# VH-VL binders against q9vjs7, part 31

Target 1, 121 residues: q9vjs7
Amino acid sequence: LRYSQGTGDENCETLKSEIHLIKEEFDELGRMQRTCNADVIVNKCEGLCNSQVQPSVITPTGFLKECYCCRESFLKEKVITLTHCYDPDGTRLTSPEMGSMDIRLREPTECKCFKCGDFTR
Key: E = the ipSAE of ESMFold2; O = the ipSAE of OpenDDE; V2 = 0.75 times the mean of E and O plus 0.25 times the DockQ between their complexes.

## First folded at step 17 (VH-VL; framework fv_tezepelumab)

Design f6 (at its last look DockQ between E and O 0.43; V2 from the best seeds 0.00; counts 0 for: pae E 8.9 > 2)
Fold by ESMFold2, look of step 17:
Structure f6 (fold): chain C 121 residues (1-121), chain A 129 residues (1-129), chain B 108 residues (1-108)
Amino acid sequence: as target 1 above (121 residues)
Amino acid sequence: QMQLVESGGGVVQPGRSLRLSCAASGFTFSKYGMHWVRQAPGKGLEWVAVISYDGSNKHYADSVKGRFTITRDNSKNTLNLQMNSLRAEDTAVYYCARETYYHWTYGSWTYREGAFDYWGQGTMVTVSS
Amino acid sequence: SYVLTQPPSVSVAPGQTARITCGGNNIGDEYVHWYQQKPGQAPVLVVYYDSDRPSWIPERFSGSNSGNTATLTISRGEAGDEADYYCQVWDSSSDHYVFGGGTKLTVL
């Protein structure tokens, strides 16, 4: 059998995904002040990466399996405004200071196959 | 009122086991990633372990990997730490801490760049002969 | 092995500005969080995501993060600000959470 050099197919891509974001806000006494939510579109990494088997003199078996995982190679900051805020009783809050909440996320903008546990920074 | 209350600390001999618990109340426990963080007497903070909101993903500091197991029971709003093969170096106050994740309604993806926005008061573990 | 480096101590006169640094390779690419810990107490989050504050933390606390250094700035220092301060990041390459060694702030 021939040794593999890791030339198999990869199907790792950035895909749009709709998620439901929920954020609870508390005061300094740990009392809930409001719950805010929104449905948003974010990127995620999705796809298959081939694992490869290579010869190794380091391992007891003489072989090393290299696992590859579809992971983000670049993250970009996205500010999301949660526009549906409610008090603890479920009443909609509409004032300028309580009717929305901004949150910051980093989402993938590029995805690649990396060795599992080995990320480029 | 949000609370995190640790329990199960005490004095144990090296090589023995101890189980810590953290009771959560006043927030939706099942929406948050949970952590154990420890602090040896007179020393700084050391992260120990994390468990994702649904329990599907766990990570450990190298110093405890293979000896400690983090678990959660979302039906009882409890976080646990099973500590086996205890060593003198494990002597510390152990804190239960909440990490703020933005909840995803679908899938298990969790963006783990959050802060520890709420901490319990800690439980003391002493490992000595 | 991602390491965060903090000075062991910082001193400031009352009313003056204290700056506590947290050094790490490319730390400006990470969100940095800061905790205050007073003797006998649990840590308290004072700054998160580099520069955001919980609503109960006074405006005197601010943060910045660029290049290889994050900084916690406490303006108009008060005796009540005396504490240990820790920076923290999530290291995406190892899935580990990393704290700095801590900085004791003295207001004298």
Scores: ipSAE 0.214, ipTM 0.734, lowest interface PAE 5.2, mean pLDDT 82
Fold by OpenDDE, look of step 19:
Structure f6 (fold): chain C 121 residues (1-121), chain A 129 residues (1-129), chain B 108 residues (1-108)
Amino acid sequence: as target 1 above (121 residues)
Amino acid sequence: QMQLVESGGGVVQPGRSLRLSCAASGFTFSKYGMHWVRQAPGKGLEWVAVISYDGSNKHYADSVKGRFTITRDNSKNTLNLQMNSLRAEDTAVYYCARETYYHWTYGSWTYREGAFDYWGQGTMVTVSS
Amino acid sequence: SYVLTQPPSVSVAPGQTARITCGGNNIGDEYVHWYQQKPGQAPVLVVYYDSDRPSWIPERFSGSNSGNTATLTISRGEAGDEADYYCQVWDSSSDHYVFGGGTKLTVL
């Protein structure tokens, strides 16, 4: 990600967040095999970035808008184990094979203020 | 056991309307985001629209925005696509597809992301004068 | 709009490994899904979230994603693998789901 302007970076932070993950698994016939869930801690970006709007004679709208958003500058992949698995009847699964499920998600490792709508990473 | 069945396809003239329906069975319909995807003859897949599990959120491809409306009735396990102002380029097989149940929540915010793990067999829509 | 680029066709000899690429700007930061479509049939999910595989999909199918390229790998190619393959991402910038143009795999 390109850093365009560092304004407001002091208010954009990488924070820990607890999230609830859920995933259902089905077989090839569409029958539910199990549902797994877990509460896990992941990183998030949160904060305020400075934005401004000023008159401009060089833009069609007559304004120069500089909007900044707190977002990730770096991501990492994280494997998370869902430790609560249940069969379709709601019975807890405890076997090593069925009692847990690994999933993958990406989380921020660093957060910065970027121009809003700038999705060039 | 799981099934998605599209219906409502047919031949229509440009400017006319058509309503597609997708009947879902074999899973808890209300838990899943649903999509419409179309494929013109001999062409690739084109995403059309998505509706969230509870119908509170909808998104459309730019090519159909303002003309198509996606809706769902969870009590009837049905997904619908109202297609207005149809154009020749809308000619395609239209598939309904289920998005995988894979989500996480941040307080009151629920983020859902997934692949389309089940597809119907599609219904053909032909727009021609 | 976000664009996914696939080669129009890939050929592989039976028993050999086929690799189908999906190019996109920083696609490695996105989850890529892959679909198989045989003539006259609906698409079938074969790989999702870059490298996950439905249990009913053979282990011969695998996926990877990094940088600007996602890759679907089909080991020990069989005649039955002949199909069109599509990559897909969710573009958060536009809230659009985007498919690649598709790749026709031929097993020679």
Scores: ipSAE 0.227, ipTM 0.775, lowest interface PAE 1.2, mean pLDDT 88
ESMFold2 (binder alone), look of step 17: mean pLDDT 90; pTM 0.931
OpenDDE, look of step 17: ipSAE 0.032; ipTM 0.713
ESMFold2, look of step 19: ipSAE 0.011; ipTM 0.655
ESMFold2 (binder alone), look of step 19: mean pLDDT 90; pTM 0.933

## First folded at step 18 (VH-VL; framework fv_tezepelumab)

Design ga1 (at its last look DockQ between E and O 0.02; V2 from the best seeds 0.00; counts 0 for: pae O 11.3 > 2, placed apart)
Fold by OpenDDE, look of step 18:
Structure ga1 (fold): chain C 121 residues (1-121), chain A 129 residues (1-129), chain B 108 residues (1-108)
Amino acid sequence: as target 1 above (121 residues)
Amino acid sequence: QMQLVESGGGVVQPGRSLRLSCAASGFTFSKYGMHWVRQAPGKGLEWVAVISYDGSNKHYADSVKGRFTITRDNSKNTLNLQMNSLRAEDTAVYYCARETYRVTIKSGWIYREDAFDYWGQGTMVTVSS
Amino acid sequence: SYVLTQPPSVSVAPGQTARITCGGNNIGDEYVHWYQQKPGQAPVLVVYYDSDRPSWIPERFSGSNSGNTATLTISRGEAGDEADYYCQVWDSSSDHYVFGGGTKLTVL
């Protein structure tokens, strides 16, 4: 659980965002088999968070200036279907099997102001 | 100097409630997130709940969500865990633990990384009929 | 749920180096903490942020984390190091703090 003081979370929100996803699929030999894409709506975290200066016993100066960023506090897996698929020559694939591609990605479901730079989250 | 002391453990029947308390001393309690972690007899550690420094944010393990409530009183340097609808599987030593952090500076940003640096001695909760 | 896998037990001779692993999917991308628990005692943080160490923990204790495996290394093992060791991460997908199953270290 990240430390946040004041109104740091006030402007950090979970928003909907339309993005264009593209994914290439390769065969076992490393040759491109198809490319699939779609415009999809996914969640994003957006907003402003307040940085702060705190007393600190772990810094030589006795103070810690901490930066906060709007980031996900909870992620959920989402299955997305890429509905436009094309062969390497650019021809659209229309078969039920090759005409679409399901991918899994994680999207935020909740957003909070966290101390910035937590790459593991 | 840093100390956490749990209390409130005991033997209780299933379905009953119990309130644990953790008294903190030796540090500015209000600056730190606090956790409850439990350990069933002969088993490993299981995270239970966390509460932010000011009590504004709380999170629970799925196993206790809806039944347990974590609270704190910063004026009294006290962390609490209200345990309702207790089950046999809740039998464990319950530890309170302080969430600490390491500071990392990267690209002009200061980052905080968490760990449980201080633990209480634990209090035993036994749920049995 | 995110799962951390530890070997149930590790044995080393006195003076030898013990290595306790913690496996997890892309755990190298997560910050791992390690706790020591001796019989009848509360856990003690021995390594945090993959490789950092509290000042009161001997330098014999070190940590690393890469790929799918985090490792706690205890050099020059001694009888006093016998304990259970737990790795721990925070899983953003579930917003849970997750512990490994623990490893019992025996110094023979």
Scores: ipSAE 0.005, ipTM 0.604, lowest interface PAE 11.3, mean pLDDT 86
Fold by ESMFold2, look of step 18:
Structure ga1 (fold): chain C 121 residues (1-121), chain A 129 residues (1-129), chain B 108 residues (1-108)
Amino acid sequence: as target 1 above (121 residues)
Amino acid sequence: QMQLVESGGGVVQPGRSLRLSCAASGFTFSKYGMHWVRQAPGKGLEWVAVISYDGSNKHYADSVKGRFTITRDNSKNTLNLQMNSLRAEDTAVYYCARETYRVTIKSGWIYREDAFDYWGQGTMVTVSS
Amino acid sequence: SYVLTQPPSVSVAPGQTARITCGGNNIGDEYVHWYQQKPGQAPVLVVYYDSDRPSWIPERFSGSNSGNTATLTISRGEAGDEADYYCQVWDSSSDHYVFGGGTKLTVL
């Protein structure tokens, strides 16, 4: 036997989130050179995904649940400037070369429901 | 001064187990994702496993999945690799490596393309009779 | 199953420019990182996110990435640059970290 649940009522969307980023920079000898940080707003995927249930002879319950997770379908690059840099003694660094640090990350621009990745790899 | 020191390597017979350890110092270990990367003698680098900064997420190369377990103890600044059912092809130098950067205030990884900005010196594992 | 292809070896004369390639389908859509490994030593990050450098790596190391090829460029090659070089990406389809096979650079 086969049972289906609707997939059209998914509430998976892209939302803003605030995170705190820290990067510790070391020299080739592993000595701390500076620590930079910032609070930044980035996108995340959040929402409900409907799971589907189908008949199965493999499971003890006689049903196979297809789990769906809200995940990114498209990512875009975002350059973030860490504006609070400090030397190893905790002194604020203010020069143009050492007072900030650019990092790159990718964040979701579109989110969809996918089968949960842990079961498909 | 930042340091990563691997230990626990040795010579073992096929089918046996070995546990590797990596001791971290000089940085805030609990804020970084950590990896194991191996290199067979005369061969290239092969990624083995990753564990997130809080230990909540783990991923493994297909060649070791089901046999190896990555763990961490943030209270002791230690990364571990439990290696079960060892095979001759697991013979390699094993490095621990630090992801470039990760701190989140919410669950989930929003940045998965980190480089490995610091490496230990490695520990040798030899699987032979 | 994403594969990164590097030439097994590259040779250059001292003072000349070496170019080490890393091939992959649409690799220009990924960030590429490069590691230098000298004999008996651990790898060292030399270029990351395609073209960025750690502050102690000289500017004669540079990187580019577009289309199906990423390239590590070492200008004014020195004997001290003799090493194995590896490219690396994160493969989103397998959720794995992938290295190229490595390129041995010789300077005469």
Scores: ipSAE 0.167, ipTM 0.720, lowest interface PAE 5.7, mean pLDDT 82
ESMFold2 (binder alone), look of step 18: mean pLDDT 90; pTM 0.932

Design ga2 (at its last look DockQ between E and O 0.02; V2 from the best seeds 0.00; counts 0 for: pae E 11.8 > 2, placed apart)
Fold by OpenDDE, look of step 18:
Structure ga2 (fold): chain C 121 residues (1-121), chain A 128 residues (1-128), chain B 108 residues (1-108)
Amino acid sequence: as target 1 above (121 residues)
Amino acid sequence: QMQLVESGGGVVQPGRSLRLSCAASGFTFSKYGMHWVRQAPGKGLEWVAVISYDGSNKHYADSVKGRFTITRDNSKNTLNLQMNSLRAEDTAVYYCARETYRVTIKGTEWYEDAFDYWGQGTMVTVSS
Amino acid sequence: SYVLTQPPSVSVAPGQTARITCGGNNIGDEYVHWYQQKPGQAPVLVVYYDSDRPSWIPERFSGSNSGNTATLTISRGEAGDEADYYCQVWDSSSDHYVFGGGTKLTVL
């Protein structure tokens, strides 16, 4: 039996974040073909999770620690177009084929507090 | 020094009733949640019921709900399990177990929800 | 109902490390406890709150819990470790205490 089980979801939120993405593309020989970048808005998880410490009679330290971290509960794939592409010499690429690059990344759509140390989600 | 001793087991016919008891010693009984856990012959552990430290809260496994009643007498350091309408599938060794220490911090109560001490069990056989 | 899944048996040579798994949906979100039961005896708590250990339990016993799997690890296995091992959680959604099916550990 537990009383007042808090999930720690006190202030864990899905927020918008602007990030700068850079991606290099290489040919079959391992030579850099181009580099593309863009400033994009993506979701992130951020906030406060309530961790607890309580006495315990069976732990060596005399305490139990319950640590929670703000993490994603659900991820969604997002296609992002990198609109600034350059050749190895630093020249801006403007052709329809080489002037932009689509990439796929996963961003959080929901965030909540989880036990810390869970890396498999 | 810490000890739990079950009693009351025996052989009964289906539909009959039986009352198990668990005597606790070596610790402050009234501070701990207590449980009944059973184990059918050659089978695994099955949680049966829990009662809070003061007896104000009780929960039961679905398999025994409505038939079993868990009670405690803190003045006597005793845990009880009233088993009514017994069935063949209730045949098992019945253990009483102590839940890990309960703590209260600024009015909030916490339980560690593990079973740190167990009795040696009492055998209940339901057969026609 | 919440279900915990254990392998029915695990074998290990003396001195080797035994690992017993306990599977459950998002079990990493819950605290897992482990019990050892030898033939004809009552269960004994060996690991609790995923990785904590009672002071009277040897340090050879350890636990971890992440994702959908909790694991009891017994290092330097010895004959005395032969027993049935059960994982257990408290399911907040049902207010039930749930045990795994148990794993028989054999030390060859």
Scores: ipSAE 0.010, ipTM 0.615, lowest interface PAE 9.0, mean pLDDT 87
Fold by ESMFold2, look of step 18:
Structure ga2 (fold): chain C 121 residues (1-121), chain A 128 residues (1-128), chain B 108 residues (1-108)
Amino acid sequence: as target 1 above (121 residues)
Amino acid sequence: QMQLVESGGGVVQPGRSLRLSCAASGFTFSKYGMHWVRQAPGKGLEWVAVISYDGSNKHYADSVKGRFTITRDNSKNTLNLQMNSLRAEDTAVYYCARETYRVTIKGTEWYEDAFDYWGQGTMVTVSS
Amino acid sequence: SYVLTQPPSVSVAPGQTARITCGGNNIGDEYVHWYQQKPGQAPVLVVYYDSDRPSWIPERFSGSNSGNTATLTISRGEAGDEADYYCQVWDSSSDHYVFGGGTKLTVL
């Protein structure tokens, strides 16, 4: 009765995704200075993780259930240059100092199954 | 001009409730995660709570969990903090703060983690 | 759970470089943000993502982060730099936002 059949699919992986990033920049008085944007490719975690049933010696049925969720296990910094900057009136900014903006994002480079609710980073 | 204006502070007795509000203007409020951060007199900054841009995700510091509730009304550009069962250690200036910006891809929400704009705060005093 | 440790105070002479540290276990794996707070004022973001600067913050402010220590560096310290400085991270394991205890900078 207790035999091992193949488990269900586990396909937690890092996939590329296209996003449209928008960043507003304000001065020290809270006045809008510019809005910058770009379309970029970044990583995301996607997939399913198998739940497990394991033996337990403290119950008559002998099983406890664990579940797993697909989450990032490693994040790495990526610098993205936003190349479409506009003033508050919607006019394209083209000067070297105002025509682009660098931003930093942390994106997953590794994804794996964690016990649901147990995430350490 | 962008503004965050806190209100609702005052003096209350321990065990009572108080509701704080933060009125936002001059930016698209519904694009940003919003926070409450407090500072007891003569002490450092302490993060209190966050609410996601659409209100679907909330987190609280352990010191307030179960007693405080963060909410927002994007149609009124208002952030709120309901504070129940107040204690003397809740005495502080309470700041409304905007998280830098939200990055959205289909079904996924990201934040930059920094607080780029702060209100001037409202004082809450809990005393007998 | 996650704790950020800052020295309570730092003193520098005018024109000298101030360094304010923020210690945390594996803080080099986190993005660190820094805030300046002058008496009676709300905090102001001065450095974010370890080393980036809002456009209105002077280039004298810079940051670094590796290993167990993040550092805010203020070159050519001025009396106007006297303030409390706080480091901050997002701790993804708890979904908490954590501040250091603050450092009072004095320019003598």
Scores: ipSAE 0.000, ipTM 0.615, lowest interface PAE 11.8, mean pLDDT 80
ESMFold2 (binder alone), look of step 18: mean pLDDT 91; pTM 0.936

Design ga3 (at its last look DockQ between E and O 0.03; V2 from the best seeds 0.00; counts 0 for: pae O 7.0 > 2, placed apart)
Fold by OpenDDE, look of step 18:
Formats: C-alpha cells, structure tokens, sequence
Structure ga3 (fold): chain C 121 residues (1-121), chain A 129 residues (1-129), chain B 108 residues (1-108)
C-alpha cells in the first residue's frame, strides 16, 4: 500500500534551505579534472516525531520498537547547475563547456514522520 | 492474545448481498493494513481486498472489483466486507488477515508492504441457487 | 497480471529436507512471503520478507529469493509439516497481492 500519512506527526514539515553544493569531476584515469560548486535552495525535512514500543510475539526481544523520524514522503528530481567551476590549480573555468556542471538530485516535496531505518526497492 | 474473528458468512442465492465482519483484538488495530483473503473449496488462496491502516487506500482483486467494498472502523476494531451481486464463484471461506509492514521507496513514493502475520479462522460463504 | 508458479506437490522422507519453489518474473526483486495451511485450518505465516521467520516458527523453516525463484526450505522434515504451502507477493505495478497456486507437501 502507498503510504500517504505520517505516523506520530508533531511538527515535521517541509522547509526551504540554502545549501552549498560541491562536486568533483574526474577523468577516466581518476585524475581530478575540475571542481564545481554553487549555492542553491533545496527542500528539507525538519521536525519532531513520536516513537513507541509495544509488546510483540514476532520479535526475539518480545517488543516492537517503532522509532519515527521526520523525513520525505514524496520526492522529486531537481536539476541544478553548478556555475562556479575551477581547475585543480584553483583557477576558475569560464568556457561554456567547463565553466558549469549540471547535477541531478532528489528533494522532498512533502515531509512526514516515518519509521526510521533504511529503505530499499 | 492477537485475535481476528470473522462473522457474517452463510448461504445466499446468486445476486444477493452479504456483509462480513472481522473483529480484531490484542493489537493496535489502527496501525495496520487489513485484508480479506478467500479460499474456494479444495482450491488455493485468493486475495480479495486490502484497506490501509487509516482507510484512505483501498484495492480490490479484479474478480470482485465493483461488487465488493472493504471498510473499517478503527474505533471499534472492526473490518468489514460488503459483498454485492454475489456469484457462485464467490463461494469460499473468507479470512481476514493483518498485514505487517516495512517501508520502502519507489519512484519517489513511500510504500508500506508486508506479510499477513495473523489470520482469522474464516467464515464460510456459499452462493447457490 | 503477475503470476506465481508452484509445483503442485513435493514429497520427502522423514528427516530429509524439503524445498518448495515459487517462480515469478524477477521475483527476486520482490518480497516473498510463505504460508502453511493444514487441512481445515487457517493459513499460518512461516517465512516473510524472503527469509525472516516469526519467533514461533521453528528454525527448520527458512527462505531464500533470487532471480526468478523463491524457495521455502524445510529441514529435518516431520510428519507435522504435511500441509499446503503458498508463496505470496505484492505487485506494485497492479497494486495486487498475488498467491501462488500452492504446493502440497507430503512426508513419506
């Protein structure tokens, strides 16, 4: 089932945040070709979530511990252009080809309290 | 201590309706997705319907879609299955089952999915003319 | 519709290891759950999330899942293990829960 609502929500919310992104690019030989960076605005999840413990017969400990964390419920892909690029010597690159770098990242569009842990699939 | 008890089964004629109920106890009912699973005599298990923990999401097997309605009342720890336009092929033991859950992501969405860790003893529904 | 394929029957001698397979397209990418059903009884979960086991299920029961085949393994088979066994997955593409056809295990 698709999870549409958080559990134990208190003040978990989606906020905008300014972050500094930096990425290094290496050639096929593993040598640094350039470093690119930019200040960008991205969404983040921030807030407090409730956790609980209950008896359980399916766990070895006899308890089910449900820890909840404020995290994304929905994600979207965002393309960000890093506009400040430098060679390994620290010289700024100004050519159209080397002066900028596009990167892809996912950012939250909604935030809710979810069970803490690693998620796969 | 965990318990699911089905009720409402019986013998009905084709085209008639029947409402099944499942009473849950021994756990926080409102935290778990619930399912109906049926088994025709001498046949295998067939999933029928699911309802999310808060009732916001429902899904049905194609064989019952449009005819069956799954509902729940978390204040009463009750799961229901309204069966309309019953057919002979609906004859089966109907089980209610609790779903465990793990959370995973796919295509930017979060999902809860798990196994049926507790089952009722079932209630028999017979549709015959 | 996603289809799970099980052998209709499997036979083992007492003390031997029984293996029940569940075939499905890329089933290794899905969580597989297994249920035991004895005559006249409700199904019982024996293995879930491919290889996890409820605490009340003996360690003789284990599961694996990779590629196109999930397997329920019952080591040191006992007469009490005679039952029908069903595999089950959730197909996210169709939002359907799918059971295999079931396998009758006989302990000779």
Amino acid sequence: as target 1 above (121 residues)
Amino acid sequence: QMQLVESGGGVVQPGRSLRLSCAASGFTFSKYGMHWVRQAPGKGLEWVAVISYDGSNKHYADSVKGRFTITRDNSKNTLNLQMNSLRAEDTAVYYCARETYRIYTKSGWYYREGAFDYWGQGTMVTVSS
Amino acid sequence: SYVLTQPPSVSVAPGQTARITCGGNNIGDEYVHWYQQKPGQAPVLVVYYDSDRPSWIPERFSGSNSGNTATLTISRGEAGDEADYYCQVWDSSSDHYVFGGGTKLTVL
Scores: ipSAE 0.019, ipTM 0.614, lowest interface PAE 7.0, mean pLDDT 86
Fold by ESMFold2, look of step 18:
Structure ga3 (fold): chain C 121 residues (1-121), chain A 129 residues (1-129), chain B 108 residues (1-108)
Amino acid sequence: as target 1 above (121 residues)
Amino acid sequence: QMQLVESGGGVVQPGRSLRLSCAASGFTFSKYGMHWVRQAPGKGLEWVAVISYDGSNKHYADSVKGRFTITRDNSKNTLNLQMNSLRAEDTAVYYCARETYRIYTKSGWYYREGAFDYWGQGTMVTVSS
Amino acid sequence: SYVLTQPPSVSVAPGQTARITCGGNNIGDEYVHWYQQKPGQAPVLVVYYDSDRPSWIPERFSGSNSGNTATLTISRGEAGDEADYYCQVWDSSSDHYVFGGGTKLTVL
């Protein structure tokens, strides 16, 4: 979107995004054993939140500004299988033990506008 | 082999500045989020700052926000920490640490949720009169 | 900011099971990571995402996380397990990374 057609509306929402996920795996001596990757679709928070500015005698500037940020309100676990694994020389690995790798990440399931700096549980 | 080597520590008076560097090798540095973690003598670990793989996102602990700046140079495989307005409570060993996962988008957005799977050996910063 | 609470020390006899706790409000909703630190050394990741292990960490290290308590369990404790142990989470509400205060494990 090059422009918004809603004036004054907040539009913080959960959107899908394609990412290229890469994981390198090392042994205990720090030597790379393989690198695995995949393209996956995950959720992200995206959008605008309204901020407020009003006169105030309690701040040094004479104004009170309340900042709101588009942030996740809930996260869910997503298990992703990386199916493109390569050894350090770039050779494709296809064995059951080395040809794929599962990783976990948490992605947003809902996004809302929160006061910037509001960290309550 | 994979290495993270911190440098730039030393003894400095309160109110002065130091710049720490972390040289990375043996892995694709430009694909990983990087952290600074510190440990005061005889104390526990304290997270200091994070920078995303491409430098597009940075976050700081409240204790250092506004005084410290994390940066990276992916062409030189280096992570930096500019420490201004140093205080006695900044005295610590400073570790460079790598996240366990690398996630990026084509627009530079990332979601990272990880542990620190590789650490340097640290550099000592002492802030004393 | 989110606070993680660990006991300052835990002692076990050799061959016995050590349990190190990490307390936090609703910590069971977070993924917990654990680090081992021996004197004069950098921390080493031993458990991540509550219960996963790096491939070089022995199976006798295990983790669990439910309710308000995460636990690192070290079965068949050895002198080589003596170290400080730290729990850590990523707090999604603040984008802060938070460590517990650390637990000194003694095997004697």
Scores: ipSAE 0.085, ipTM 0.697, lowest interface PAE 6.3, mean pLDDT 82
ESMFold2 (binder alone), look of step 18: mean pLDDT 91; pTM 0.933

